# VH-VL binders against Large ribosomal subunit protein uL30 (rpl30): the designs that were tried, part 8

Target 1, 158 residues: Large ribosomal subunit protein uL30 (rpl30), of Saccharolobus islandicus (c3nh88)
Amino acid sequence: MVELLGIIRIRGWAKAPWYINETLEMLRLRYNFNTMMYPKTSQILGMLNKVSPYVTWGEIDPDTLKLLIIKRLETAKGDKVSDSYVKEVLKIENIDTMVKQLYEGKIYLHKLDQYFKLPIRLHPPKGGFKGSVKRPYKNKGEFGYRGDKINELMRRMM

## First folded at step 20 (VH-VL)

Design b185 (from b177 with heavy chain K58T)
Fold by OpenDDE, last read:
Structure b185 (fold): chain C 158 residues (1-158), chain A 119 residues (1-119), chain B 107 residues (1-107)
Amino acid sequence: as target 1 above (158 residues)
Amino acid sequence: QVQLVESGGGVVQPGRSLRLSCTASGFTFDDYAMHWVRQAPGKGLEWVAAIAYDGSNTWYAESVKGRFTISRDNSKNILFLQMDSLRLEDTAVYYCARDYWEGYYFDYWGQGTLVTFSS
Amino acid sequence: DIQMTQSPSSVSASVGDRVTITCRASQGISDWLAWYQQKPGKAPKLLIYAASDLYSGVPSRFSGSGSGSDFTLTISSLQPEDFATYYCQQANEWPLTFGGGTKVEHK
């Protein structure tokens, strides 16, 4: 089983140093509210720590991931993702199975850009951010690691 | 409560310059990107310019590019619009607006300041 | 630039009426669309963002729908305070652009 991280860029309008931008680009988080999912690896975590002030991340749960796919993930043509589409392009029966396979490490979302528009674009969270976007989540802020609370945020941004 | 108050509008002659100000209060100013949006008399809304929270990045409508400069002083909670080489078509009420967390939506607006031209 | 076209430019309605305003984008903008209300001599107010999300404090009689290029603002039951001009705005890309506005007037 693979542990999956949901990552959201929460500050994107300001200029960032080139080395930060490079990392953000590698993560497909070039613009604000760009959202990606990656397996939790030391490499990914290292990158996230590097760009911490610009992003927030945590462990995404299957229900949130499914919802993200249904509501915000777009096909390569810009359409909503459907079970039939998943079956067509991934030879997976449905979105539920897709989610399952993501957590099983059988497929990786970041490698599916042939079939889906990545990164995912989210909207500002309903009700706004609760803390300062200039402060870490752990310090009454919004950026950095927030654990399973990423799911609440993502849901508010869908 | 969030407040945005524009000032600096008035009657000017074509070719002249004018500097608009927007004083923000009731929120953490430097957490938010800001915009200027204008509205000609009896016309619709036109986005003019945007600025990142720290002023490090700006965006302009083509109609004002090269003539207008958006800036901000976060220490004073003030947004500025320097308008140079003013034209008759710049006649409008100018609103400052807060961006909804860099979502490209305008959640709060000032009451605007009018810029008009003398004959 | 993305052109936003609203229809109609004006609509006459009565209190209690269902009012629908359409906004069309010159290209696909997904759901990056907002609706604003503006009363004479007043600043615009955000009603809906993300095409269908009701902004805080906005009455539930307002709703937005649509995705891609065609969007609709609906006032389920028009109230006296709803007579105003409404604007759509695309938030998909720079430059940000507004529709031409729709004036909701008394019948």
Scores: ipSAE 0.929, ipTM 0.961, lowest interface PAE 0.5, mean pLDDT 96
Fold by ESMFold2, fold request of step 21:
Structure b185 (fold): chain C 158 residues (1-158), chain A 119 residues (1-119), chain B 107 residues (1-107)
Amino acid sequence: as target 1 above (158 residues)
Amino acid sequence: QVQLVESGGGVVQPGRSLRLSCTASGFTFDDYAMHWVRQAPGKGLEWVAAIAYDGSNTWYAESVKGRFTISRDNSKNILFLQMDSLRLEDTAVYYCARDYWEGYYFDYWGQGTLVTFSS
Amino acid sequence: DIQMTQSPSSVSASVGDRVTITCRASQGISDWLAWYQQKPGKAPKLLIYAASDLYSGVPSRFSGSGSGSDFTLTISSLQPEDFATYYCQQANEWPLTFGGGTKVEHK
């Protein structure tokens, strides 16, 4: 089973150094609240550590991923994703099966941009951020690794 | 409580300059992007300019680009709008507005400052 | 630029009435839409963002709906303090643009 990292850009309007911007662009996090899911690999973690002042991330659970697909993921044309769309373009029974295959490593969402509009764009969180976006999550802030707390944040941003 | 207070409006001649100020209090000013939004008398709202929380990026409406400059002094909690080459079409109440977490929504507004013209 | 068209331009209503205001975007904006209330001589106030999310402190008689290009603001039972002009604003892309406003007036 594959662990999936959900990654949200949370500082987007201020200019970042060019080497940070290159890594953010490779992650497809060009604009604020751009959101991507990647398998948890040492390469992805290395990239995240490099750009950590600008993003927050953690292990996304299947229920949150399903909700993200239903509420925020769009088809290439900008329509909502449905069970029928997933069946048509991925030859997969429904969204539940799509989520299962993502966690089995049979498909990778970041490689499906011919069918889906990526990155995902989230709203600012309901109730706002709890800490400063300029401080690490572990030090009364918001950026960097937050573990399973990424799921609560994503749900507030849908 | 969050408070935004504009100043610097007044009566000017076309072609002249004005500098508007907005003093912020009750929140951490340099955590927030800021905007100027204007409203001509009896008319609707028009977005004018935006600035990132650290001042490193700015955006302008096409109608003011090249004439207006948004800036901020985070040590004094002040947002500025430098308005050069003023035209009659710039007649409006100018509002300072706080952006909701870079979401493009305006969650707090000042009471505005009026810019108008003399003959 | 995305043009936002509000209708009607004005509504005459009585206290207790249900008031519905519409806003149309010239292209799809998903749910990137806000509603503001402005009373004469006052600054606008944010009511709703993300098309349907009620901003903190806003009375529950206000609600928003819609997605794509067509949106509505509903006041379920008009109160005396609700006579004002209402604006929609798209948050989808630069430049940020507003609708022309809808004035809700006492009959």
Scores: ipSAE 0.669, ipTM 0.886, lowest interface PAE 1.7, mean pLDDT 93
Fold by OpenDDE, last read:
Structure b185 (fold): chain C 158 residues (1-158), chain A 119 residues (1-119), chain B 107 residues (1-107)
Amino acid sequence: as target 1 above (158 residues)
Amino acid sequence: QVQLVESGGGVVQPGRSLRLSCTASGFTFDDYAMHWVRQAPGKGLEWVAAIAYDGSNTWYAESVKGRFTISRDNSKNILFLQMDSLRLEDTAVYYCARDYWEGYYFDYWGQGTLVTFSS
Amino acid sequence: DIQMTQSPSSVSASVGDRVTITCRASQGISDWLAWYQQKPGKAPKLLIYAASDLYSGVPSRFSGSGSGSDFTLTISSLQPEDFATYYCQQANEWPLTFGGGTKVEHK
């Protein structure tokens, strides 16, 4: 089984240094509230630490991932993702099976851009951010690692 | 409470310049991107310009590009709109508005300041 | 640019009525749509964002629906304070654009 990270860009309007932008683009986090999912690897963590002030991330759970797919992931044509669509393009029975295979490492979301519009676009969180977007999550802020609390944030942004 | 207060509007001649100001209070000004939105008399709303929280990036409507400049002084909590080469079609009430966490939504607005032209 | 078309331009209604306003985008904007209320001589107020999410403090009689290019604002039971002009706004891309507005008037 693979740990999956949900990653959200939470500051995107201000200009960033080119080396930061390069990493953000590699992660498909070019604009504010762009959201991606990646397996938890040392390489990904290194990139996230580099762009920490611009993003927040944590371990995404299966229920939140399923909701993310259903509510916010779009097909290449811009439609909502359905079980029938997943069956058609991925030869997977349904979205639940898709989620399962993502955690099993059988498929990777970032490699499915021919079938889905990536990155996922989220809205500002309902009720707004609770801390400062200019401070780390661990210091009454919003950026950086937030562990399983990424799920609560994502749900407010769907 | 969040407050935005516009000033600087008035009667001008075509081709002249005018600078509008928006004074913000009740929130951390430099945490938010800001906008200018205008409304011609008896007409609808038109987005004019936007600026990032630190002023490092700006966006303009095509109708004002090259003539208007949005800027801000975060040390004074003031948003500006420098309007050059003014035209009759620029007649409007100009509102400053706060962006809802860079989500492209306007959650707070000022009362507006009127810009009109002498005939 | 994305053109936003509202209909109707005006509607006459009575207190207690169900009022429906529509907004159509010239292209797909997913759910990046907001609704605003504006009373004469006053600044607009945000009602709905993300097509269907109520902004804080907005009465529950207001609701938004739709996705893609067709959107609807509904007032389930019109109150005296709801007579105003309503605008939709797309938040999908620059430049940000508004609909032409819909004036809700007394019948």
Scores: ipSAE 0.929, ipTM 0.961, lowest interface PAE 0.5, mean pLDDT 96
Fold by ESMFold2, last read:
Structure b185 (fold): chain C 158 residues (1-158), chain A 119 residues (1-119), chain B 107 residues (1-107)
Amino acid sequence: as target 1 above (158 residues)
Amino acid sequence: QVQLVESGGGVVQPGRSLRLSCTASGFTFDDYAMHWVRQAPGKGLEWVAAIAYDGSNTWYAESVKGRFTISRDNSKNILFLQMDSLRLEDTAVYYCARDYWEGYYFDYWGQGTLVTFSS
Amino acid sequence: DIQMTQSPSSVSASVGDRVTITCRASQGISDWLAWYQQKPGKAPKLLIYAASDLYSGVPSRFSGSGSGSDFTLTISSLQPEDFATYYCQQANEWPLTFGGGTKVEHK
């Protein structure tokens, strides 16, 4: 079973240094509230620490990932993702099976952009951010690692 | 108690310049992108310009590009709109608006300042 | 540029009526749509963003629906304070654009 990181860009209008932008583009986080899911690896964590002031991340749980797929993930043509679509393009039974296979490491969402529109674009969170987006989550802010609290934030942004 | 208060409107001649100000209070100003939106008398709303929270990027409606400049002074919590080469079509109430977390929605507005021409 | 077309231009209604206002985008904008209320001589107020999400402090009699290019604002039971002009605004792409407005007025 693999751990999946959900990563949200939360500061997008201000210019960032070119070397930060290069890493954000590699993560597919070019615009604000772009959202990607990657397996938790030392490479991804290293990239996240480099761009930390512009993003927030944590371990996404299966229930939140399923909601994200249903509510925000789109097909390549821009339609909502359904069980029938998943069956057609991934040759698997349904979205629940898709989520299971993502956590088993059998498929990787970031490698499926031929079938899905990536990155995911979220709305600003209902109720707004609770702290400054210019401060770390651990210091009364919003950016950086937030652990399983990423799930609550994502649900407010769907 | 979020407040946005515009000032600097008035009656001017075509071709002249005018600088609008918007003073912000009740929130952390430099956490928010800001906009100017205008409304000609008896007409609808028209977006004019936007600026990133730190002033590093700006965007303009085509109708004002090259003539208007949006800027901000985060140390004083003031948003500005420098309006050069004014035309009669720029007659409007100008609103300062706060962007909802870079989501392109305007969650707080000032009460506006009127720009008109003599006669 | 994305044109936003509102209809009707005005609605005559009574307190207690269900009022429905529509907004059509010239291109698909998914659910990137806001609704604003503006009373005469006042600034607009945000009612709804993301097509259907109620902004904080907005009464639950307001609701939004739609996606793609067709959107609806509904006032389930009109109150005296709801007589105003309503604007839609697309938040999909620059330049941000508004509908022409719908005036809700007392019969």
Scores: ipSAE 0.674, ipTM 0.881, lowest interface PAE 1.6, mean pLDDT 93

